# Ledger of designs, part 15: VH-VL binders against MLP-like protein 328 (MLP328)

Target 1, 151 residues: MLP-like protein 328 (MLP328), of Arabidopsis thaliana (Mouse-ear cress) (q9zvf3)
Amino acid sequence: MATSGTYVTEVPLKGSAEKHYKRWRSENHLFPDAIGHHIQGVTIHDGEWDSHGAIKIWNYTCDGKPEVFKERREIDDENMAVTFRGLEGHVMEQLKVYDVIFQFIQKSPDDIICKITMIWEKQNDDMPEPSNYMKFVKSLAADMDDHVLKA
Short names: E, the ipSAE of ESMFold2; O, the ipSAE of OpenDDE; V2, 0.75 times the mean of E and O plus 0.25 times the DockQ between their complexes.

## First folded at step 4 (VH-VL; framework fv_remtolumab_arm2)

Design n49
Fold by ESMFold2-Fast, scan of step 4:
Structure n49 (fold): chain C 151 residues (1-151), chain A 120 residues (1-120), chain B 107 residues (1-107)
Amino acid sequence: as target 1 above (151 residues)
Amino acid sequence: EVQLVQSGAEVKKPGSSVKVSCKASGGTFSSYAIGWVRQAPGQGLEWMGGIIPIFGTADYAQKFQGRVTITADESTTTAYMELSGLTSDDTAVYYCARELYSWGYGMDVWGQGTTVTVSS
Amino acid sequence: EIVLTQSPDFQSVTPKEKVTITCRASQSIGSYLHWYQQKPDQPPKLLIKYASQSFSGVPSRFSGSGSGTDFTLTINGLEAEDAGTYYCHQSSSLPYTFGPGTKVDIK
């Protein structure tokens, strides 16, 4: 197995890239209400909901297990991308590098894609590759689709 | 394992441009940030800018805005830094470096450096 | 733009002595502060990332601490091979900036 790698996937979504980007960029406080079966809570550790470099703590359920994740985010308005850089949490017990980039790309007036790039490096060779976490973040983007359309 | 190999030394005249290359091998290229840092003789380190190849959009330090262009070619896993309007103040060693965690977590792999000398 | 200042500018130290280098930021940068060692005619080498995390392969005598605006790099028991210039670097916001460096010589 590889010790480090990059996963890339595209999630087809409906509506406006701007509205989806705004939800992920500035409105994480809406996530527990929108997709509470995945995300149970989000708190600000440092910064604000919409600030570059903000540090947030997430409470979520992945593969039926409650976990916590602390991340620092970077905002790239020109590319409509937000990056979550892993700092601490259950995922960081397996990985010493865990960066997830969500980019929103308009394809037609009613169709967009969310391009998800996951950059990872294992703590050691005995750890599994983070394919389950990739499935998890894909599910977040897909399940958010209907809620963003209602906004 | 992961290596960054830069192009060779350059001697340029004032007013010209220089383009330095940085070839990545042995690891992930597209999603890790590549930064450019220069060091004038006997001076400290100065960040010029950087790029995340997968996005193709570069960020620059204000001092170099309008004179520097940073690009990346994913097909050849090579990043480039082009500096125009050269003066003797641009004589320096130019480094490319990979940023751990794609952006913001320290530069863990460095190129060997490219010496650029600007003289009349 | 975040300005980093380092102290001292220079220190000459006896082998096995403790060395402390300070880096101060003009505004809060959380823990987004990294330390590098540079030897003559070589590129910089990452020592400490994210204020206090040792990079792999770096000797245990190097340690980092601090958060917000005040950071320190400590070398507990300087060895001859540790002579060089030490730089702090912030990655909290663009543009990224480096401190001016601290030169460490051995007596």
Scores: ipSAE 0.006, ipTM 0.523, lowest interface PAE 13.3, mean pLDDT 87

Design n50
Fold by ESMFold2-Fast, scan of step 4:
Structure n50 (fold): chain C 151 residues (1-151), chain A 120 residues (1-120), chain B 107 residues (1-107)
Amino acid sequence: as target 1 above (151 residues)
Amino acid sequence: EVQLVQSGAEVKKPGSSVKVSCKASGGTFSSYAIGWVRQAPGQGLEWMGGIIPIFGTADYAQKFQGRVTITADESTTTAYMELSGLTSDDTAVYYCARVGWYSTYAFDIWGQGTTVTVSS
Amino acid sequence: EIVLTQSPDFQSVTPKEKVTITCRASQSIGSYLHWYQQKPDQPPKLLIKYASQSFSGVPSRFSGSGSGTDFTLTINGLEAEDAGTYYCHQSSSLPYTFGPGTKVDIK
């Protein structure tokens, strides 16, 4: 019954780390076209598509349920990482901290990964751990790979 | 069938405020967003702002910042738009509209409109 | 703020002819463009969402296309009931904005 924690996973990728990073960093407007079965929409609340500190609103389907998520993004070009800091939405009904870091790493010519780190804290002890959301974001990274290969 | 039913026409004096209601029926109110769009006589459509009830806060177009307040009451499944400091430029039909499922950001269901006339 | 422009601003058409309405965005909006029809003394009605997806119950003669900055609404075989004003709307970023409208009349 942990009240807070950190999940880490690695998603193997075939597409380039640079193209994946660019998609997550600067091209979120392409997500509904690329993975529309997961992400139905994304819009800018504040900032630009490629600005550090931009606030975006996402419409998505998780476990067959439509949800809304508002986040503030942080860009780390040196480490090829984008952090999504949860502000409001369905996820924030069960969590008071929800930060997801997507880092794109090329370990060798044929070994490219998306390292996903999820830092979370529950609203109260009775809430479930967010393993379903970890599964969801892992599927986003994996399914995006096919579309990045076409770009 | 989801419907949005708005309050009746209002005639207001300059400097006053108006509060228009938008009652949702036939569906779950909290599962979608409500936007407010106005149309001056013979003019086009202008977005004023909107509310996603789950966020608890509203978003506004810059032009209306400080004059408009958009709220939602889940217990009565009603959204409200209050506009203060009225002038003759605020004479318009005011519509509420639903963002049809979160997924589209398109306004799929519209209220019938509320005519607000500002005259001395 | 994203500015939408529409052309033409007015079109008078013979029944059964093809009508083409263009909407241009001041910057890229992906596919976050929607089309509405408004008849006199009525609220707008959604026709096309996400540039090219028909809304339920909309006649098949209405279609949409485009992405990025250039979008088109086509009415293939105009009917008398299609007279009205057509608006594009972008939902890519706040504030949401509408085009100025295109009025379509029957000759």
Scores: ipSAE 0.006, ipTM 0.569, lowest interface PAE 10.6, mean pLDDT 87

## First folded at step 5 (VH-VL; framework fv_remtolumab_arm2)

Design p1 (from k02 with heavy chain G100P D101G; at its last look DockQ between E and O 0.70; V2 from the best seeds 0.00; counts 0 for: pae E 3.6 > 2)
Fold by OpenDDE, look of step 5:
Order: C-alpha cells, then structure tokens, then sequence
Structure p1 (fold): chain C 151 residues (1-151), chain A 119 residues (1-119), chain B 107 residues (1-107)
C-alpha cells in the first residue's frame, strides 16, 4: 500500500470556467447555502477572504461524519486554480500532507472541466489512503455546478 | 439532548485568576467550536474567544489576548476558560456556547457562571 | 474585527404589533449573521441562523432577512413572552462579535 501519492481526476461541469473559479476563489461564503449537505461552514481565520495565503476553517460532512479542516489558500489567477494546503483537522490526523488543487478549464463555450489534484502523504503506514476524501472533493465540485449555473 | 453544564459561581480577589469549566454532553465535541461569551451586569454580550477541540489551539478577542486561556479536554468533553489578572471590570456572567458549524450559530449555551471580582 | 451595530437600542411595543430590528456590519459577512434572544437571568437563545434560517422550536412569527452588511429581524405580532434583548452575531470572521443589543419591552 502506498504511503504517499497524487490523485488526479476531472469533473465535467457546465457553463463558465470563470464563474466556477470565482466561486472557489472568492465566494466560499456561499458554499453552505449552495452545498449545505457537504459544507456547513467556513470562516476566515487569518488574512482576507480572497487573499493569497489566507487561512480558513471549514466545517463539513464527509461520509456522514462532521469534520473540520484548516487550510492555507493559494490563488493562481493565471491558471484559474485554487490550492487548499492542509494544515489541521480530521483529515490531517491521518495525512501529513494534504493539498487539494481545483483548476477550472474551459473546454467549449458551455462545458468546462474541474481538474482536481490531491497530493497526499500518510502520517504513518497504518493510515488509510485518502480515496474517500478524493471522492468527497469530487462531489463538492460536481454539486456546486447547479448553483453556479443558477447564479 | 445536547447540553453544556458550567461550573459554579466564583468570588475572586483583584489580581487573581478564575477558571470556569464547561462540560459538554449528548453530542459530538471535537468538531464543534466552543466559544466563551461574557456579560457584565446590565451590559451586552462580549465574545472572548473560542476553541475547536481537534485543533487544540484557541482564538481570542484582542481585548483578552495574553490574559485568557481557553482549553479543551476531549477525554472529558470539557472546555475551560481561565482569566487572569482579574479586576472589578471582569465581574460578569460567563457563558460557554457551542457552534456546530460556522453558519449555524451558537445553538447550545451553558447556564452561565457568575464571576464576582471584589476586594 | 467586524463591528456590528443595531437599531434601535430600545423599543416599547404593543402586543400583536410588528417589531423590526436592524443589524449592520462594518464589512460584508455574507449570511453568517445570527440572531439571539435573551431574557433576564437566562442565557441567550438562538432564534435565527445564517441570516434567515429559523432555529428549531422558534415561533414562526420570528423571521430574518438580509445579506452582506444589512440584516433585519422581524417579529410579526409581538407576544408578551417576546420581551427581552435581541442580539445579532457574526460568525463570518474571527474574532466573533456581537451587536450591542436591542431591548424590546411590552406596553
């Protein structure tokens, strides 16, 4: 079993890459309303809401369990990519490294893909691979689609 | 039923410290923020700080930085608030409250702990 | 920190009348604004969460609205039991902050 790795997946979405990127970059406060079954809260802990290097705390539900995640945000406007650098939380109890990158790419006038990259390293060999978290973040991207389209 | 039960009333001398406990029961603890809010007699609510137990580190209002320490014991599902350098201005009812998510608000409150500081 | 203000500070209302309380934030807090009711010698009770979501067990006469910087708590048909102080509270950004409160009395 791997002790570290990188998951990469593409989630097909509709509409504008810019709109989706904006949602993840600057509109995190809308997440509880948009996908409340996944995200129950987000708070800026340090920095500004849409600032590079900001620290945010998330309350979410993964596999039916309420969890908390603290991350440092990196913003790449040139590539329409946001990076969540894992700092603390439930997932970080099993992972030493947990970085999730969402990149939005326009494929056609009405179709985009969200490329999700998850870089991970276990805390130790006894910890499970974070495949469930990859599934989780995929679902976040997918379920946000309808809300973004309605906006 | 989720409830927060706080320790009893305290009478303290100026310059001393007080430590108030907040026992959580009937629900999850690690993922919820436990906040401390005080209310001086006849005054409004004042947020002092809070802790998310899984993180182990607390956040504080600037007014109380260096004077307040908030901790959480996951094994006993108890949060603590210690305030040092007490003055008469610290006379208040101190509440602990739980926030299950940052958009849910503080849905469960302790009964309050009266702290009286007098010479 | 985010500063919350409320208006009015105090109001005395005849039963069954409509009560409106306003809360303003010094900066946008999205919908991370909550309303609490506090009666004498009691801890605050959550009434409205996330600007407009009624908390469990709260009478339907209570409602909240607003987003960004301006929020409103409305009591449609004030009951005698609704006398108390109402506080807005933001959880958008640490440190959390409360409004100064609005005291509502019954005439």
Amino acid sequence: as target 1 above (151 residues)
Amino acid sequence: EVQLVQSGAEVKKPGSSVKVSCKASGGTFRSYAIGWVRQAPGQGLEWMGGIIPIFGTADYAQKFQGRVTITADESTTTAYMELSGLTSDDTAVYYCAREPGYWYGMDVWGQGTTVTVSS
Amino acid sequence: EIVLTQSPDFQSVTPKEKVTITCRASQSIGSYLHWYQQKPDQPPKLLIKYASQSFSGVPSRFSGSGSGTDFTLTINGLEAEDAGTYYCHQSSRLPYTFGPGTKVDIK
Scores: ipSAE 0.361, ipTM 0.796, lowest interface PAE 1.8, mean pLDDT 93
Fold by ESMFold2, look of step 5:
Structure p1 (fold): chain C 151 residues (1-151), chain A 119 residues (1-119), chain B 107 residues (1-107)
Amino acid sequence: as target 1 above (151 residues)
Amino acid sequence: EVQLVQSGAEVKKPGSSVKVSCKASGGTFRSYAIGWVRQAPGQGLEWMGGIIPIFGTADYAQKFQGRVTITADESTTTAYMELSGLTSDDTAVYYCAREPGYWYGMDVWGQGTTVTVSS
Amino acid sequence: EIVLTQSPDFQSVTPKEKVTITCRASQSIGSYLHWYQQKPDQPPKLLIKYASQSFSGVPSRFSGSGSGTDFTLTINGLEAEDAGTYYCHQSSRLPYTFGPGTKVDIK
């Protein structure tokens, strides 16, 4: 039973890695329209939609339960990766560390992998491992696929 | 249903402070946002700041940074806004308002608290 | 911070006619715009959220549209009880900002 760890998964997607990356890097304001059953709203706390170091507040539903989350992001254009570093929210009551990295990798002209890395540490030994949050972020990537393809 | 009841009207002298309370009933207090909006006589609405109790810090509009302190007490389901260094320009009605989280829009409003600053 | 402007400042309208109120943002806010109605000596009431979604109990004559920087509130068939001041409000970024208001009177 680990007190900290790293989950890694790959979500197969279609189309352009560049377009998928842009959605996650710069266009979070489109998430409520695209996947509104998961993400109800996103508000900029600091910076801009496309700024490295921006702070954003997310309103989302995980396992049927509304939650709020504040994160600071890091942008890595060279690797088409964006990191959401957890600051505050429901998830941070369970975890001291919660960083989620979304990396978009072109495998062929029409096939992409979204590699999701979740780095975590529990607040204490009584907290569960964050497998429900990994399932949640996988579903975000998978469900966003169709909307990026149609754009 | 969610209801917000604010403390009563206040008359203050320039240079003093005022602390307005906002008692919430219904819903899950710790998870929703309480914002503070003021309206000077005959003027529009101005957001001062807000707090989601589960977050560790309040958020403030730049104009009020350093003068406003917003807090929440989960045990009494009450939010507070304290404004210091009052001038006559601070004469206004002060509203608290709720949203289920930042972004949703303010779906429940308190009745307003009139603060009059006069010398 | 994001500046919202509204037009017109004031309208005097005969009952049953259409009222159109516009709100313009200084930068794109997507669909993160809300409309409120305020009557004298009352707190504001939420009418339209997320640009176009009617809040519970709002009459069907009220509708909202727009995205990006340009938004419209429409009252299709004005009733006497609709007199008041209408404000737009953006929630795309903190600090929140409101438009200056549009006062609607009945002739």
Scores: ipSAE 0.375, ipTM 0.785, lowest interface PAE 3.6, mean pLDDT 91
ESMFold2 (binder alone), look of step 5: mean pLDDT 92; pTM 0.944

Design p2 (from k02 with heavy chain G50W; at its last look DockQ between E and O 0.82; V2 from the best seeds 0.00; counts 0 for: pae E 3.3 > 2)
Fold by OpenDDE, look of step 5:
Structure p2 (fold): chain C 151 residues (1-151), chain A 119 residues (1-119), chain B 107 residues (1-107)
Amino acid sequence: as target 1 above (151 residues)
Amino acid sequence: EVQLVQSGAEVKKPGSSVKVSCKASGGTFRSYAIGWVRQAPGQGLEWMGWIIPIFGTADYAQKFQGRVTITADESTTTAYMELSGLTSDDTAVYYCAREGDYWYGMDVWGQGTTVTVSS
Amino acid sequence: EIVLTQSPDFQSVTPKEKVTITCRASQSIGSYLHWYQQKPDQPPKLLIKYASQSFSGVPSRFSGSGSGTDFTLTINGLEAEDAGTYYCHQSSRLPYTFGPGTKVDIK
């Protein structure tokens, strides 16, 4: 089995890439209301809410389990990409490296794709591949669509 | 039902240390932040710090940095707050509180621990 | 740190009257403002979370509003049991901080 890897997937979304990017870049506080089944809370641990390098803590539910995640945020406005660099949490007990990149690309006037890249490395050979977390983050992007469209 | 039960009242001499425990029961532990808040007699609430057990490290208010240590034992679902270098200004009721339902309001509180510092 | 202020410091109110308590933050905290009620010799109790969301079991007469820097707790029809001190609390940024409290007495 692989000890490290990179998952890449594309999630079709509607509307504006800018709106979706803004949601993930600067409106994380809206996540519990928008996709409460996935995300239950978020707070700033260090930095400013929409600043590059900020550290945030998330409460979420993955596969029916309440989990917590600490990440360092990287912002790439030129490419409308946000990176979550995993620092601590449940997923980091499994993985030594866990970086998730959301990039929003306008494909047509009414259609966009969210390109999700997940870079991962196991803590050890006995840990499972994080396919379930890829599924999870895909669902986050997908389920946010309706809320962004209504905004 | 989630409950937080704190250790009993403490009477301490100036310069000594106090360690208050907060036992959590009836729910998950490692994913929730346990905060510590104190209240001097007749005064308001003062946030001291918090710990998220899975992280293992705590965050503290600047006022208490270097003097307070917050820890958590997942095996016993107990959080601890140790305050050293006690003075009369540390006389207060100390509360532990959990930030419940992944929202960062403190929805469950311990009953409080009275710490009296006197010569 | 973010400094919270409250107004008024004290209020004596006749039962069934409307009570309004304000909380102001030294900087924008979005909706990361919570309200607590504390009665003598008791720990605080969460009333409102995230500016306007009522906590479970809280009577409907309690409501919260506001965002950014200005927040309001409203009690529509004060009951005798509502006597106590009310605190606002921000969780937008560490360190977390509390307002100084507003004491509400019943006339």
Scores: ipSAE 0.526, ipTM 0.854, lowest interface PAE 1.2, mean pLDDT 94
Fold by ESMFold2, look of step 5:
Structure p2 (fold): chain C 151 residues (1-151), chain A 119 residues (1-119), chain B 107 residues (1-107)
Amino acid sequence: as target 1 above (151 residues)
Amino acid sequence: EVQLVQSGAEVKKPGSSVKVSCKASGGTFRSYAIGWVRQAPGQGLEWMGWIIPIFGTADYAQKFQGRVTITADESTTTAYMELSGLTSDDTAVYYCAREGDYWYGMDVWGQGTTVTVSS
Amino acid sequence: EIVLTQSPDFQSVTPKEKVTITCRASQSIGSYLHWYQQKPDQPPKLLIKYASQSFSGVPSRFSGSGSGTDFTLTINGLEAEDAGTYYCHQSSRLPYTFGPGTKVDIK
């Protein structure tokens, strides 16, 4: 079993990569209304909603358990990618590195892929691999799809 | 059901400090934010800061930065707010309140602790 | 910091009438605006969260609306027990802030 690694997956989505990217890059305040069974709240700790380097605190439910997470984001507009770098939270009790990259790639006029890359390292050898968190972030991207289409 | 019980009223002299406790029972203490809000006599509510116990660090309103220290003890499920350099302007009721795990808003409030600063 | 203002400061209302309270934010806060009721010598109580979502146990006469910078709390059919002070509160960004309050009395 690995003590560090990188998970990569692709989630097929519909519509415009730019609209999906905007949602994840700049419009996290819409997440509770859009996917409230996953995300109950997001607040700005530092910076602005759309700022590179902003710090945000998330309140969410993963596998039926409420959790909190603080992250610093990095914005890469040229690749339509946003990185959430883990700083504190339930996930950081298991992992000392937890970086999640959401990249939105237009495949055809109406079809896109959200490429999710999770870079992780366990706090120690006794911690589980973060497969539950990969499942969780896949679900966020998939469930957000309908709400971006209707926006 | 989650309950927040605060320490009793305090009378303090200018220049001293006060430390108010907020004992939580029920729910998962480490996972939710405990905020501190004060209210001077006849005045509105003023947010002072908060702590999410699992983070171990607090965030403060700029007005109180440097005078307030908010901490949490997971073993006793108790949050603390300490305010130093007291003046008569600090006379107020001090509340602790919980942010809900699922939704924004302070859904559980302590009973309040009256702090009186008099010369 | 995000400044919240409320209007009116005070209103006296006959029972069964409609109460309207507004809250304005100094910058957009999306729907991260919450309403509280406070009675004398009591802690505030959460009434409306996320601009328009009723908190558990809150009577249907209370409703909230708005997004961005302009928000409204409505009491449709004021009851005697509704007298008190109403505060708006934003949680869009730290530090959190409250509006100055609106006192509602029964005529």
Scores: ipSAE 0.405, ipTM 0.806, lowest interface PAE 3.5, mean pLDDT 91
ESMFold2 (binder alone), look of step 5: mean pLDDT 92; pTM 0.941
ESMFold2, look of step 7: ipSAE 0.392; ipTM 0.814
ESMFold2 (binder alone), look of step 7: mean pLDDT 92; pTM 0.941
OpenDDE, look of step 7: ipSAE 0.456; ipTM 0.836

Design p3 (from k02 with light chain S31R; at its last look DockQ between E and O 0.85; V2 from the best seeds 0.00; counts 0 for: pae O 10.4 > 2)
Fold by ESMFold2, look of step 5:
Formats: structure tokens, sequence, C-alpha cells
Structure p3 (fold): chain C 151 residues (1-151), chain A 119 residues (1-119), chain B 107 residues (1-107)
């Protein structure tokens, strides 16, 4: 049986929701500088760094293994949310659906939440649930926190 | 130790095609971009296109779109570049190069394949 | 596509002097700029990756700097073996592109 689901988690962050959102929405070229042990490179396939509908290719390390991932992003400025829709890559060998939504929510003047929603469907019943990928994207958000507050 | 070994020199007639192979050894083939770069005599480097083998499709510079086909065979760890409709302007050395693990710097280069187009 | 320009086109330089080569991108490429050295009849060799990171085995006299649109390769104390052509290359956006090259000769 094919298995699908939705993971939701919240990562507490400090500072400005708008500044965190801008990093994820528009400034992916800064990720290797900030969190280079996770993200080694990002290149634009189509569009611009800040374009709704842009396609980007990511080189990253997940559980010690280099992987590549192509995604199309959707930008929702009113909710400060960006969606990375999976197109191709190592993760898509396990999953036929992999959409990750990062939403930044200001809770108080200095406290924010990054709400991460992962919508997924396995390629087949033999594939594992994508808990490692959820752990990975949580670590990206958590580790980026120190570098947005200092930017 | 990653190495790229290319097929040998070619002499071609105008209007024909050439297919250059690039055999990779000593690394993870499927995850890295293999780019193709040519250099005409006395000229600079020109990126033609590239492929990330796991994607199965290639991307091309606009100048070569429609004339170049880049493929990868994971079972033999070999990339190929085929250029059609050759003219004397295509006389060049053709390189394959691998983009590095962390950045898209080309850290490993093949030895080059000289293609000469003459009548 | 992103156009890279280099300056100067060539330099003739006395050994032990400093060489400065610039690369300018037609639009911002962050730090996704790389430098290569090519000697006659050889493939290019990667020198500097990601604007400023020295590649393995590259002598310390080579350094890179810059971000956005303006980048510099510096050879601090030119040696005879450094003669060759230097290229910049961007990987920020497909299609990738190279600069036209800067030839460095020994006087």
Amino acid sequence: as target 1 above (151 residues)
Amino acid sequence: EVQLVQSGAEVKKPGSSVKVSCKASGGTFRSYAIGWVRQAPGQGLEWMGGIIPIFGTADYAQKFQGRVTITADESTTTAYMELSGLTSDDTAVYYCAREGDYWYGMDVWGQGTTVTVSS
Amino acid sequence: EIVLTQSPDFQSVTPKEKVTITCRASQSIGRYLHWYQQKPDQPPKLLIKYASQSFSGVPSRFSGSGSGTDFTLTINGLEAEDAGTYYCHQSSRLPYTFGPGTKVDIK
C-alpha cells in the first residue's frame, strides 16, 4: 500500500519573522556561508533568487550523504510562507510527493516560530517514512537562526 | 581519487556529428554535475551544457541548444556529448569536467578531446 | 545569461611582483565564482572556489576575494610557473559561463 502523510513541526527562533522569511524567500545564495555543513550550494535553474515559481537545484548533506534536489518554489508574502515543491533528486527516489512549507510567524517582539509542514507520499510501500528529511529540514531552520540574527 | 578519461581525437567532415565520451572513475557519479566545455584554438573556455546523472536530463547553453545532446550512463559511469551539424567553427578541444561536492567549481577535468572539422 | 568580463586581457609581469585580475558579472552571483589556471596544452585547473576558498594543493600566493558582481584574483609574488591564462567561472545560474580569460606572461 502506498503511504502518504503530513508532518508538522514548529522550530522556535529569535528575532524578526520578516528577516527570517527574507532569508528563505530571497537569499538562498547565502545558505552555504551560513550553514555550509548542511547546504554546500544552490544554483538557479529558472527564474531569479527572489522569484515566485523559480526552480533551484540544491547540493546538501543529509545523514553524511551528499544529495541533490531540484525544486520549484511558491511564495506567499501575506503569510510569510515559502513552499519548496520537489521535482527531482535523491529524495524523489523515495517519495513521489515532497512539498515542504516554511512559514515564519512573529509571536512576540523577539520570538518567532518557523512552522514546517512536509506533505509527502512514498514511491511505494517499501520506502521508509521521510523522518530523516523532516529532521534535516528542522536542523536547517534551527541552525540558520544564529546567522539571521547576526546578518 | 576521481578521474575523467575522454575518448580520442576526431577528424570530421562538415555537416557530420561527433560523440565524445567521458569515463568517470573513483567517485560518486550520479550526484555530481558533469559539464562540457570547449575551447577553439587561441580562444577562451565556453560552457556547452551539463548533466546531473540522477536527473537524467541535461541543460544547455543557448548557443548550442538543438545541436548538442548530453547524456549519462550510470552503469558505465560515462557521460557523452554529441554535437551535430559540424562546421569549421566547431574545431576545438572539448573537455568534460566534474562540479565539486560543495560548490559548482569544476574540480576534475578530462584530458580534452581534439575535434577537427575539415573538408 | 550572465556575462563575465575580465580585466586586464593580458599582463606581462616581472617575477616576484603582485598580479591582480578582476572579474565582473552582469548581475549578482553571490560568491558562486571560481578561478582557473590554464597552461598551454593542458586542461584548466581549479585554483579558487566560491570566490575565496583555495583549492587543494594551490600555493598560498593565490587568493580570491569579492561577492556580488566584482571579484579579484591575486597572485602575491608571481613565480615563473604561474605563467598562463586565468579564467573566472560562475555557477550561480544556469547556463554557467566563463570569463574571456587573462593571459599572464613572465617578463
Scores: ipSAE 0.436, ipTM 0.830, lowest interface PAE 3.2, mean pLDDT 91
Fold by OpenDDE, look of step 5:
Structure p3 (fold): chain C 151 residues (1-151), chain A 119 residues (1-119), chain B 107 residues (1-107)
Amino acid sequence: as target 1 above (151 residues)
Amino acid sequence: EVQLVQSGAEVKKPGSSVKVSCKASGGTFRSYAIGWVRQAPGQGLEWMGGIIPIFGTADYAQKFQGRVTITADESTTTAYMELSGLTSDDTAVYYCAREGDYWYGMDVWGQGTTVTVSS
Amino acid sequence: EIVLTQSPDFQSVTPKEKVTITCRASQSIGRYLHWYQQKPDQPPKLLIKYASQSFSGVPSRFSGSGSGTDFTLTINGLEAEDAGTYYCHQSSRLPYTFGPGTKVDIK
């Protein structure tokens, strides 16, 4: 079994890459209302809500289990990419490295791709690969689509 | 039923320290934030700090930085608040509280611990 | 830190009248604003969470509204048992903070 790796997936979405990017970059406070079945809360721990290097804490449900995640945010406006660098939380008990990158790419006037990259490293060899978390973040991107479109 | 039970009343001398405990029972502990809020006689609520047990690190209001230490013991589902350098201004009822859904308010409160600082 | 203010500081109300309490945040906190009721010699009790969601067991006469920086707690038909102090509280940004409180008395 792999002790580290990188998952990459593409989620097809509708509308504007800019709007989706804005949601993930600057509108995290809308997540509980938009996709409450996944995200129950988010708060700023350090920095400003939409600032590079900000630290946020997330309350979410993964595989039916409530979890907490602390991340440091990196913002790449040039590429419309946001990076969640894992610091602490349930997932970090399993993983030493857990970085998730969401990049929004306009493919056509009405279609975009959310490219999700997950860089991970296990805490030890006995930990499972984080495929379930990849599924989770894919679901976040997918389920946010309708809400972004309606905004 | 989830409940928080705090330690008993304390009478302290100026300059001393007090450590208040908050025992959680009847529910989950690890993923919930435990906050500490105090209330001086006849005054409002003042947030002191909090801890998410899974993280093990606490956050504090600037007013109490360097003087307050908040910890959590997952094995006993107990949170602690230690305040040092006590003065008469620290005379208050100290509450622990848990956020029900982390971000959605403090839905469970301890009964409060009266701390009296007098010479 | 985010500073919360409340208005009014105090009000005396006749039973069955409508009570309105406002809370203002120094910066946007989304909907991470909660309302508590406190009676003498008791810990605070959660009334409204996340701006407008009633906590379980809270009478329907209590309601909350608002987002961003301006919030309102409404009591439609004040009961005698509703006498107490009401606090707003934000959990949007650490450190958490409370409003100064609004005392409500019954005439």
Scores: ipSAE 0.011, ipTM 0.602, lowest interface PAE 10.4, mean pLDDT 92
ESMFold2 (binder alone), look of step 5: mean pLDDT 93; pTM 0.948

